VH-VL binders against GTPase-activating protein and VPS9 domain-containing protein 1 (GAPVD1). Designs and how they scored, part 8

Target 1, 239 residues: GTPase-activating protein and VPS9 domain-containing protein 1 (GAPVD1), of Bos taurus (Bovine) (a5d794r147to385)
Amino acid sequence: SYLLQVLRYLIEFELKESDNPRRLLRRGTCAFSILFKLFSEGLFSAKLFLTATLHEPIMQLLVEDEDHLETDPNKLIERFSPAQQEKLFGEKGSDRFRQKVQEMVDSNEAKLVALVNKFIGYLKQNTYCFPHSLRWIVSQMYKTLSCVDRLEVGEVRAMCTDLLLACFICPAVVNPEQYGIISDAPINEVARFNLMQVGRLLQQLAMTGSEEGDPRTKSSLGKFDKSCVAAFLDVVIGG
Below, E stands for the ipSAE of ESMFold2; O stands for the ipSAE of OpenDDE; V2 stands for 0.75 times the mean of E and O plus 0.25 times the DockQ between their complexes.

## First folded at step 1 (VH-VL)

Design t4 (framework fv_tocilizumab)
Fold by ESMFold2-Fast, scan of step 1:
Structure t4 (fold): chain C 239 residues (1-239), chain A 120 residues (1-120), chain B 107 residues (1-107)
Amino acid sequence: as target 1 above (239 residues)
Amino acid sequence: QVQLQESGPGLVRPSQTLSLTCTVSGYSISSGYYWSWVRQPPGRGLEWIGYIYYSGSTTYNPSLKSRVTMLRDTSKNQFSLRLSSVTAADTAVYYCARGLYSGSYWFDPWGQGSLVTVSS
Amino acid sequence: DIQMTQSPSSLSASVGDRVTITCRASQDISNYLNWYQQKPGKAPKLLIYDASNLETGVPSRFSGSGSGTDFTFTISSLQPEDIATYYCQQYDNLPLTFGQGTKVEIK
């Protein structure tokens, strides 16, 4: 179609010509990123894919009694009053306090890892119904950028996964009601926070290029089975 | 309390493989955290070698990546370091340490250190 | 790799003196810096994390400050037990790197 050809043109003459096409994609403000997002949002097969992939895990998250999955120790502590902190963690500044806080952080992190891997599993399970037109444009990006000698193949693959997750899947994870994935189901503050955590971590998984990365990001992502994300990308680009 | 203890041969011949084990008590290595190795040549500074996460995922310092392997043995609550093709430059005190954490990235606790001398 | 440079490499001070050590990163590392104390024959011990946070159980005379590329570690009133080598360490990017160390001695 016309829009597919325009997207291909932008890969060739906007992304390929950039001295840092990965940064352009991450910013999400280049013409390619904007048009890709608008194209995918207007595509009925994309809505069907997102619904098939996300409805079940999101509804499970909303119905199940989930903890607030905060993994920043300071923010976790701040969620409790001083009296609650003393009851849960003991005297502030003690070794016991630090140990109890870390135990709660570790528990929340394990739950969050399981939750994110659950979403990845549903994504992999529904790869067969991924929209052909989106598959085509991602494949064109991979082919065009792989010819740039300054870009490692791993970085090109990371850019393709970033496009799929940051520009297509993650917005629907964080705001499923706005994307019509769920109907008339309440999203409380805890559930919204947990969906945001899932979206954030999926985006971080997409941004693991071949360059030596952020230790925080790379360390956190060592918890996830990256083979599932790689398998999804391979199917999308025809690998 | 969580405690780490290194063990392994204190003398390794050039071209051989240096092998060290870190035994962890007070915490299960399969329950969380990153488990790291850091070395210190005599009279010099600290060099991070790499880490293994509780899932088994590893990351190594690029300067040593071709020679380093880390493994975990969850039944013995241990993780190990293998450094192949050693030379005199690999003579150092080798520490195991717990670190990194989600949201907090430091080494604590540390093992007491094991001196490994590479000599004929 | 991010290079961490400490100044001075060594210093001698009297008990009760204010001791200042600086650490410079070759690129912006925000506040992703830790400080460790290492006494002779012992493993390093965490003193300060995230540039300015004092680890529990560490005396209040130790403090850290700075952000970006320039960091400072201070002992407000040097005690005999503070004789050690002090290391900064960045965790902004892999590989994790340490400064070369600053040896603190009593006159």
Scores: ipSAE 0.000, ipTM 0.415, lowest interface PAE 15.3, mean pLDDT 82

Design t5 (framework fv_tocilizumab)
Fold by ESMFold2-Fast, scan of step 1:
Structure t5 (fold): chain C 239 residues (1-239), chain A 120 residues (1-120), chain B 107 residues (1-107)
Amino acid sequence: as target 1 above (239 residues)
Amino acid sequence: QVQLQESGPGLVRPSQTLSLTCTVSGYSISSGYYWSWVRQPPGRGLEWIGYIYYSGSTTYNPSLKSRVTMLRDTSKNQFSLRLSSVTAADTAVYYCARHRGYWSGYFDYWGQGSLVTVSS
Amino acid sequence: DIQMTQSPSSLSASVGDRVTITCRASQDISNYLNWYQQKPGKAPKLLIYDASNLETGVPSRFSGSGSGTDFTFTISSLQPEDIATYYCQQYDNLPLTFGQGTKVEIK
């Protein structure tokens, strides 16, 4: 495709020549990012891959889970009014308050671990049908940026992970109705938050070992099938 | 728990090289993260010097790049700072710190700081 | 380099007062901003990360908000142990840069 050649050109002459290609990708406003989004959104095989991978776990989330899966203790507390906090957790500042908050965090972490592992399972099952043209683009990025002396292999892998997850998969996880993954199913505030949690953790897990996770979530990260997310990137890059 | 500890001379003569070592315990420096040096002149703010990535690659603040070298010793779980051609302007408390990357780019663990005075 | 401008340079308030510190970036940094507390003779301590997330173990009276170029840090009810210098720090681009600090003292 003509667009594939233009994307390759932008990797070589926009991203490779940049003093900070990671920042350009993260911001999503450079020519490469804009064209990549346009190309991937118009690609039939990409929609098929995303639907095969995400439709079932998202529909299960929408039907089965009403719990708000916040795992940051302070943000969890802030979700409740002072009166609700006292009812749920007891006197603010007490040992019992801290214990009850931690119990809710632990419960939410267990549910979130199960949910994210479900998404990872579907991603693993459908890796074989990942779009060839997108695989080619990611492979070209890996090949071209790996030739830059100032960029380490871990940083290049992180950028390829950003392209796959932050720019392609995770937007569809968070906004499946916009990507045509689901139809006629309402997404309430709680479901949206949970989908955002899934997207965040998928990105963090894919970068484990190249950029270590937050120690406060290390326990949670250790419970996920992180090797499958890393293996997904390896299959896409193709060596 | 992760702990960082600076060590090195507290007094350096003008034109000489300032050398500091950071010893890390509770986590292997070759397993992840960015390992940074940050300095603070007396009564002034914080200035990032540079980092060494867990793979061994380095990035330095452009204002100091010509004078800075960072090295690691994975067998001792240490990383070091060398700052050449020092002047009185380099007098500062030097901190080693762990930095997470762009996903949550913050300093989560710091050494206690080592005061280095540049004086004749 | 991204310039971080912090205001005010110093302030004096009474115990129980609401204290607000502002930080302005010279360019859009999204939410890639952290806040640190530094007590005399000590290393900086992370309080707020990614503009609005409270670090574990940090009292709930501390909060952060903002996005883009304008950020605020608030202490809802100042306590004696909050006497310190506070710094904002961006990580949108290298080099990592800090604000010049705000010294908070009790009247």
Scores: ipSAE 0.000, ipTM 0.494, lowest interface PAE 13.7, mean pLDDT 83

Design t6 (framework fv_tocilizumab)
Fold by ESMFold2-Fast, scan of step 1:
Structure t6 (fold): chain C 239 residues (1-239), chain A 121 residues (1-121), chain B 107 residues (1-107)
Amino acid sequence: as target 1 above (239 residues)
Amino acid sequence: QVQLQESGPGLVRPSQTLSLTCTVSGYSISSGYYWSWVRQPPGRGLEWIGYIYYSGSTTYNPSLKSRVTMLRDTSKNQFSLRLSSVTAADTAVYYCAREYYDSSGYEFDYWGQGSLVTVSS
Amino acid sequence: DIQMTQSPSSLSASVGDRVTITCRASQSISSYLNWYQQKPGKAPKLLIYAASSLQSGVPSRFSGSGSGTDFTFTISSLQPEDIATYYCQQSYSTPYTFGQGTKVEIK
């Protein structure tokens, strides 16, 4: 309870007093972020929640033999040798090449959307066992920062979502073995890349516009269950 | 405080191109958000035309997509609407608006005062 | 396209009355619904976003509720300055669509 009071103090006197509290939180190097990480990693109920939420979708990802789910067209092209590019996409610079690349990007986006929505579904399913102490911290952040006139309600909600997704859930998605979520299944390079893609997109669901890319022009973002993420935050803040 | 102001000709002839500019103050359009156009024919409701993201990416209402182009001029902190091949049905008050977004949704939080464009010979 | 239907199209009430306006979506839009107030000759003003969240600076007498396809907007105690047309708007998918509007007048 003392550590929780210190975290509340840091919200009031570190984050609230910052000229850009969201950027400070996301960087992960401020006192609040360091202490929050240490607290959450040492919290048994947090490990239970992460395991209940993430074990099944991660194990399914590891079992399914998928290729890299790259959605950047240029990076996708660069992944293949010139000979492979010609076999998969045709003559470089042709309309057919551009069409085939876009088809692969669209296919990878569809698979990634399904995967991210699966993770969101498990998150929603396991909201009931979300740690009480972490719920209290998020609630305190919402209450304290909502009193700041220069911070719009959407920005405060985005910071609370960042704390839940970027600072707590996504690190465990990317490094489940380090968080004890999986113990005996190897994570190959492809699986690690795909887990990183899931983590990246979950973090983008918390964005407010000014700091992130263009989420609406990325077709996959319009297909995520953003309402589920918002509902999850509302349950956490309300408790 | 963010403020938006429409400008452009109030009269356009049928078959010509309607051109409007929105000047933004209090916020740099290159720093974030979606910047939208919404119109309202006299005595009627609101119709969303499209948006341009701060990066320059655009999405248009499918009913108008073949006739609509949106551009931004970051040096003047402006974004514009061009609607080609206009008819009397395009007579409306045209509003520019900022579209805020987060994980919970999207909403138009700041609006221009509106500019009446009449399509008539 | 998602069709938004408002009810009633117009209403007259006395100062201090509770006023309710409903909005129905042709398909589920979760909580991606906004409410705007438009006074004659003026631009629309955001009152409520995400179905139930009150915009900063908007009086607490305005509220919203609902999810999925059925939504309600309420003015708990109508004031003279509330005379306006009110619009719902879905932001679930493009193209964004608005209800036809509800004109609120004082008797």
Scores: ipSAE 0.000, ipTM 0.414, lowest interface PAE 15.4, mean pLDDT 82

Design t7 (framework fv_tocilizumab)
Fold by ESMFold2-Fast, scan of step 1:
Structure t7 (fold): chain C 239 residues (1-239), chain A 122 residues (1-122), chain B 107 residues (1-107)
Amino acid sequence: as target 1 above (239 residues)
Amino acid sequence: QVQLQESGPGLVRPSQTLSLTCTVSGYSISSGYYWSWVRQPPGRGLEWIGYIYYSGSTTYNPSLKSRVTMLRDTSKNQFSLRLSSVTAADTAVYYCARDTYEWFGELLFDYWGQGSLVTVSS
Amino acid sequence: DIQMTQSPSSLSASVGDRVTITCRASQSISSYLNWYQQKPGKAPKLLIYAASSLQSGVPSRFSGSGSGTDFTFTISSLQPEDIATYYCQQSYSTPYTFGQGTKVEIK
């Protein structure tokens, strides 16, 4: 309870007074962000929610997925040696090369979209056990920042989504062993990369209503069930 | 179980074309992989000649490119090597080998034929 | 073309000895290096790929290490059946190139 009041105070006197409260929140070094992390990590109901939401899809990723889900064509090409590139894509600079690279990008994107939607599905299924104290914090952020004339409603909703995804769920997706979500299951380099891709795309969903997102990933956002994330936020701030 | 077997003449005369065939069993060459030729002169090291993709596209060692042709015969599950204008320097054991290409896999020769000795002599 | 240099060209060791062979590339090949074993009259056999990965079915006494330009192949405890010539091969760029080979013999 004491920490909840301090967090509410920091929303009012740190975030609200900031020239760019969303950037301050996302940077993760302000007093609010530090205390929110400490509070959520010490909260049993938060660990219970994260485990119920993430354990199954992460375990499935670790045992099922072997592909490195890179969707940037240049980074995908750079992952392979010149000899591998020649075998996989053909002669560098040819139309066939570009076509084959695009086919791999498209395949990886389809797999990544399915994977992220799986995580969103588990989030939807487990919304009922979302921690009451975290719900209160998000609600206070929405209430306090909605009173700021310079902040549009979409920006305030985006900040609340940042708090839920970027500051709470995504860190556990990328580092599940550190959050006690999984144990005795090794996370190899490919699995870690794929978890980071899931976290990155979930973070991009938090930028809905803002046009400052990476144009390359913006086209993929239309393939996700954004209504589930919006409904989740509405339950959190309204209930 | 994948097996590769070379076949062809053991003796070729200078200036003629050396022709070798590799017969593959246990895997259809039209289903994937790259299929390579590697040679080894008596008492010397290994030299990669080239590969053919299951689609028919080829890549050759630049030192041999002007003299090398590789073809596939999917109905017989075979691929072949033709080396033109041979000299005594082309005397070697010729191996065919499967060359991997999986999306996350490493580049390596996992299965080899037993080798066919070709002597270039008059 | 990428030149691969092996050392030594030959060695003699006793059963149970640790044997080390080195391979140097003329330019960086990252970890795209394979090691093959060749016994007299036989085709080469893959032992190590990607510089350090042991091929399925190959005894654990064989190991590889290195990256970039300098690579090492080790037999931790030489057995009689390990008498062979060993070749490194870069798979970074075509044309694929092999080292000159290292002949391993028992004293």
Scores: ipSAE 0.000, ipTM 0.469, lowest interface PAE 13.0, mean pLDDT 83

Design t8 (from t6 with heavy chain E99D Y100L Y101W D102S S103G S104Y G105E Y106D E107Y; framework fv_tocilizumab; at its last look DockQ between E and O 0.59; V2 from the best seeds 0.00; counts 0 for: pae E 8.1 > 2)
Fold by OpenDDE, look of step 2:
Structure t8 (fold): chain C 239 residues (1-239), chain A 121 residues (1-121), chain B 107 residues (1-107)
Amino acid sequence: as target 1 above (239 residues)
Amino acid sequence: QVQLQESGPGLVRPSQTLSLTCTVSGYSISSGYYWSWVRQPPGRGLEWIGYIYYSGSTTYNPSLKSRVTMLRDTSKNQFSLRLSSVTAADTAVYYCARDLWSGYEDYFDYWGQGSLVTVSS
Amino acid sequence: DIQMTQSPSSLSASVGDRVTITCRASQSISSYLNWYQQKPGKAPKLLIYAASSLQSGVPSRFSGSGSGTDFTFTISSLQPEDIATYYCQQSYSTPYTFGQGTKVEIK
C-alpha cells in the first residue's frame, strides 16, 4: 500500500527527527497522526475489529441506564438542583455533605473502572483479529523509535499505545454511531457522557507512568492494573 | 394503587397543636420517596409545609420551621404532622402527598383527599 | 424563596378553545416545574412534570413547555370536565412554591 509507505516515511522523517515525538503525537495534528486516522477509518478490517470489540461493552453501557458517571465533585454537585442536593447530600457546607458527595464520586469511579475493565477485556480478547496493516505500521513505529538513543523503550511503547487508543479505539468508543458499531439504539446524553468518560480513562491508561495526566483522574488510575493496556500492545506488536 | 388518607381533628383551639396523620396504602413508606404535607387556606393557593424521608430526615418550610414537626411510623405505614401554636391563619385544608424524586424529576404524584382543620375558640 | 407568578388569575373560554396559562419564576428553575389541576372540593392532580412531561393517564390535550423562568401550560381543546383551578409549582429549591392559580371556566 502506498499509504503504508507514506506512514513509514513519516515515522522516519517526522517522528524520529522530532525533539519530542511524544508531545508531537499528543497534539494529534502532525502529518503522521492525521494520516494514521484517515487510513484507519478507511480500512474495512478496522471496522470489523472495532465492531467485534466494542459492540457488546457499549450495548451493556446503554442497557444499564446509569446516571452520569461524574467523578469531579464540583461538577457532580452542579448537576443537581439545590433541592436535590439537599436531599442527596444534606446541608451545604456540612461534613455530611462532603462525605455524601465523596461517596457518590467513589461509587461513580468504581462503576467507571468496571466499565473500562470490560472494554479492556474485549480488546484483549479480539486482538487476534486486529488489522494487519495497522499492526504493521505500529510495529514499524516501535522498531524505528526504539533505535533512537534519547528514547527509552518504555516511552516508545507508551507512544504506540497512546496512538492506538487516541487515534483508533477511543474515537470509536465516544462516537460508535459514526463507526457503525451502534445503529439500532439511540445514545442519550447520559450514555454519551459515560462513553466519553470511558474514552478518557482508556487514554489515560495508555499514558501510565507519565506525570502529565489529569490529576482529577489519577485516583481512578490506581484501581487498574498498570500492565493491562501494555499487555494489549504486546499482543498487537508481538511482544 | 398508592392511596393516601389524612386523619385528625377538624377543630383546634388557638395556641394548641394541630395534629394530623397520613395513612399510606399500596406502598411502603420505608421503601423510598419523600412524604410531604401541603395546606390550602379556604379560597387561597397552596403552601408546602415540609417533607419527611423514610430515614426520618425532615425538611420544613422556613416560614413554619419553628412550629412544625413531622414523624413517621413505618410499622403502621403512616407519617404525621404537628403544628404548634396555631392561629386563625392556620385554618386550611391539609393534604398529605408523595413527593417523587428520581434524581431528575421531582413532583407530587399522589395526594390524599385533604382534611379541613379549623382554628377557632 | 422562589416566587411563582401565574397569569391570568382567571379565564373563561368556550368548549373546543385553546387555553394558555403562563408561569414565571423569580429566578431560573431549569425544568423543575410541575402543573396541577384542582377541581372544587378535590385534591390537586398532577398533569405535567419536568415542564413538559405528561403524567400517565392524563389526556394528550394537556401540554407544557418552557425552561428557565418562563413556562406555558396549554389545553389544546377545552372540555367541560376541564373546569378547574390550575397551579404551577417549582421543585428546583426548597421551600417548594406554587403559583397563585388560574381559574378556568366555560362560557
Scores: ipSAE 0.458, ipTM 0.799, lowest interface PAE 0.9, mean pLDDT 91
Fold by ESMFold2-Fast, scan of step 1:
Structure t8 (fold): chain C 239 residues (1-239), chain A 121 residues (1-121), chain B 107 residues (1-107)
Amino acid sequence: as target 1 above (239 residues)
Amino acid sequence: QVQLQESGPGLVRPSQTLSLTCTVSGYSISSGYYWSWVRQPPGRGLEWIGYIYYSGSTTYNPSLKSRVTMLRDTSKNQFSLRLSSVTAADTAVYYCARDLWSGYEDYFDYWGQGSLVTVSS
Amino acid sequence: DIQMTQSPSSLSASVGDRVTITCRASQSISSYLNWYQQKPGKAPKLLIYAASSLQSGVPSRFSGSGSGTDFTFTISSLQPEDIATYYCQQSYSTPYTFGQGTKVEIK
């Protein structure tokens, strides 16, 4: 494909030559990111893979879970009127109020962790049908950037994970109807919020330390099955 | 079908305690709803007195808080109102009501028929 | 406490008329406003909740709108059975408070 050769060229001459190739990739405005998005969105095998991986967990989320999975205590409180806050948490400013808010945050966090791990599990079981063309692109990025002395192997692997999650899978998680993954199923406000939470946390799995991202989700990172994501990457770059 | 029925003395002497019971049928008070008392003096508007959750947790109108006690009896599917030190100003029709809350809405969907309590010597 | 003020206190209209009642809160209550109908000798009946949501079984001629501090209740075509006193109620903060009521009568 001519587009595959152009993508390889952009890895070599845009990403490799950058002082911060991961930031370029993450911003999504460089030539490589733009062309990758256009290529993957037009690729039938990519749509097939996304549907096989995401249709079932998204449909289960849409029918089973009506809880609004907010994990920021202040945003969670702001969702409720003062009268509702009194019913849920008790007297504002009391120790009981803070305890009850934390209990709801903890409950939502546990549900969100289970949900994210469920998406990771579906990703793992559908790795075998990952598109050959996209596998080739990721392998080329791994091969080309691994030759750069200033980039450690962990950073190169993180960039490949960013390409797979932030640039390909997560957009489809947040907007499954636009990617043709679901049809004839309404997505209400609560479900959309929960899909956005899943997408946000999947993107955080590719980040390190104090990098750009939602600082409130950092406490949950240790609860995710990172080994499944690493295994997925290994299968993709190994073929 | 959910039904609420108030019961208790219709006449109370000044300085005594007004006591009313609400019996709920068709729905268990232990099922997670809040249960309220609302009163209406003859020819006047509605005043919320307070609510109770099945666990026994209560919230009272600050204007009445020092005189109000609400209790529940889950075995009888009832909740009650006690208002102490009554005066003629406490003469009203007293309603019990289910306070339905779902996190985004909060309203009284089922009401008892109301019980008139007259405070008179 | 949040004060609820209704306007008008009473009105007389003909069958088929459009009737409008307004309710003003002393502070912002978002959309946490309910409307109740009370017929003589009866308990109040919920008509509208969350400012604009019609309660199940309530005729479509009843509607509500508004947010913040200013709210409107409308009967699009007044019927004889609509003779009643209507109350707004805020559920934003305890104590829950009601408007003073609007008495609707037919000419």
Scores: ipSAE 0.112, ipTM 0.631, lowest interface PAE 6.5, mean pLDDT 86
Fold by ESMFold2, look of step 2:
Order: C-alpha cells, then sequence, then structure tokens
Structure t8 (fold): chain C 239 residues (1-239), chain A 121 residues (1-121), chain B 107 residues (1-107)
C-alpha cells in the first residue's frame, strides 16, 4: 500500500522530470528502479509468477547441455585456443576460416532464437497470473507518462516493457537461484552464459519496439515472436 | 587396434635429407585425425615437428618449417617426414603419433615405438 | 612459442609418498595441458588431459590440477612401477611444446 504510492510518486517526480527517462530506467540505478525491484522481490505473487513462468524453460535449458551460444564472431573465436581455431575453422585469414566461423555463429543464433521463443511462449502462457500490484504500477506508469507531450505513445509502451524485462523478468532469468525459481539443480558457467544471452535478447526486443522505422535496424530480430511481447504488455497495462 | 610404426635409414650424413615413413594399421589415415611427428634428442625433451590432417593440409613447427615437408600415401596408409639440410642437432628418436582433438581433448593417443636417426659424418 | 617450465628436474621419493610436479606456462593456456609418462626405451604415454581429466585405464593415484599458467601433477601414493620421466605439454597453440621433464626415482 504505502510503497505502491511511493512508486507512483516517483513516476510523477523522477521519471517525468528526467530528460531521458527510458535510459534512466534501463540503467536501473534510479530510485524508482531500486524500489520497484525491492517491492517485487518481497511480493509472494511475483515469486509464484516467476516460478510458474520460468522454471520449465530454465530446466529445459539445463538439460539440453549446449555449449556457449555466442553470436559475436570475435568473441566466439576468442573462446577457442589458437590450435582449436585452426582445427575448427582452418587457416587464419582464409575464406574457409571466415565461412566456418560464420556457420558456427549462424548455428548458435538459430539455437538461441529457438530458446528465446520458448521463454516468450511461457511468458504468454502465464500472462493471466501476472501480479495485480505490479500490473497496477506499470499501468500507472503508462497513464502518467502518456500525458507528457514530448514522449510518444510508442516510447511510453517501450519504457513499460523495459521495466518489466529489465527490472523484473530478466533478473530472474539470469539469477533464478536468487529468486527461488531453481533450487535443486546447479547452474554451471555455460548455462549461466546462455541464460544471460536469453535475458539480453529479451531486453533487445523491448528496444526494437521504440526503434521502429530506423533504416539501420536489421531484420535479424524479425525471427522472434515480438507479437507475444506486445500481447504480454497489453494484458499487463490494459492496452 | 591402431598401431603406428616408423621406418627409414638410421644414419644420415650432414647436409642431406632425413626421410621417415610411418605405416598405420587399424585405421585409415584418410578417414580422420591429425598425424604428427615428434622428436626427442638423446637425453633431452620432446619437440613437436608438425602434423598432417586427414584431408592433406599441413602445419609445421615454425622453427623447422623451412626444412620440413610432410606427405601421405593413402593407398599404403602411410605418412612421411622429410627434413632437409640436417646437422648433428637433428640426431634424435623420431616418433609418429596420432593427434586427437575434441574440445579440451587435444593429445597424442597412439605413438610409434620411435626410430633413432643419427646424423654423422 | 609458449615455454613450459617444469619443476623439479628430478626427484627421489619412497614408495607410498605423495609426489608433486609443477608446470608453468609463459602465458595463459586455459586448461589445454596434458601430462605424459615415459619409461626408458618407450614412447610417451598419456596420463592426464585437459589439466585434470584422467585418461581411461590410468590408475586413480594420478591426478592433475590448475588452469591458466600454473599446473600441478600429483601421484598420491608412489608405486615402484611409477619410475619414469614425466612431461607436461600444452595444446593451446601451435607449435605444441613440452616441459623439459621430471625424472622420478625410488629412494
Amino acid sequence: as target 1 above (239 residues)
Amino acid sequence: QVQLQESGPGLVRPSQTLSLTCTVSGYSISSGYYWSWVRQPPGRGLEWIGYIYYSGSTTYNPSLKSRVTMLRDTSKNQFSLRLSSVTAADTAVYYCARDLWSGYEDYFDYWGQGSLVTVSS
Amino acid sequence: DIQMTQSPSSLSASVGDRVTITCRASQSISSYLNWYQQKPGKAPKLLIYAASSLQSGVPSRFSGSGSGTDFTFTISSLQPEDIATYYCQQSYSTPYTFGQGTKVEIK
């Protein structure tokens, strides 16, 4: 009760007053972001939602036992020793080397896309279990910030998605032990890396919602079911 | 069972070319793996010379690459080492070995018994 | 070239003793390190790969540890048949390089 009113106050007097409220929110260090995290971490219905939504796809990720799903070709190469690079990709600097690296990048991206779509599917499936008090504060953010002339409606929707993903969903994806979602299975370094990749891509989907119409944006993100993210947001904020 | 055996002259004169052949049984050298030569001077440690991939591509130790060639003969299931312009410093036991790689598994799993080659006037 | 520095060059120990050999790489080699045993007149034999993984058929008294630049090979209880020279070898980068060897003797 009292904390929800403080959160609504901070929407009005911290986020509205910021020159770039979306960046402030994504950075996660403003008073609103900190209090929202503390509120959600102490909310029993939030723990129930996160467990119901994330337990199964995280367990499936752990069972699949994939290697690092790296998609940056330079970072992918760095994961292998120079001897392993020669054996995997061939002679450094050759066309074959470049082609083999790209093949592995493409394979990892396809696996990661399938994994992220699985998480999105569970989010959609469990939308009706979303905590009422969190829905209320996100709805208040949408309504309050939509009244600001300098903020387009698409940007306000993107900020609400950023809050849900950056401050609520993605922390639980990356650190499921802290949120009580996983307690019976260890999460090794590779699984942690892949969970962080899932969190990163979920957050990027929110970014593309406000960057629509940018001629520099590639179609590579079109492989994700962005309609599920929008539908999730619509249920959470009531439109 | 995979077996490797070195063959070639045990004595080579300075400035001449050292030639060794490794005969492989129990596995076709054109079907997989890397095929290496490693040498050990008497009373000293081991030095990797190079390998040839099952497809025919080669990688040599840079310290020797100007003098080394490796070839294979798939019809005889053999791979060979040719080291030119030898000196007394090239006197060593020469081993052929199969080089296995899989992730962090990068080691020599089968070795020949070794062949001593002496470079002497 | 990655230089592998092995210590000690030789050691003598009693049957049942714990024996420790160290190997240092001149740069990080992650876990791409192997340990070989060589008996006189024989080819080297792989004991440990990937710094700590025991090769099939190798007695459990042999073990390895370490990553990066500092590696350790241990015989937990020395046996008479363990008299040999032991080599570390990096498989991180070509040229593959070996330590100078450690000769293990019984007192």
Scores: ipSAE 0.012, ipTM 0.538, lowest interface PAE 8.1, mean pLDDT 85
ESMFold2 (binder alone), look of step 2: mean pLDDT 93; pTM 0.946

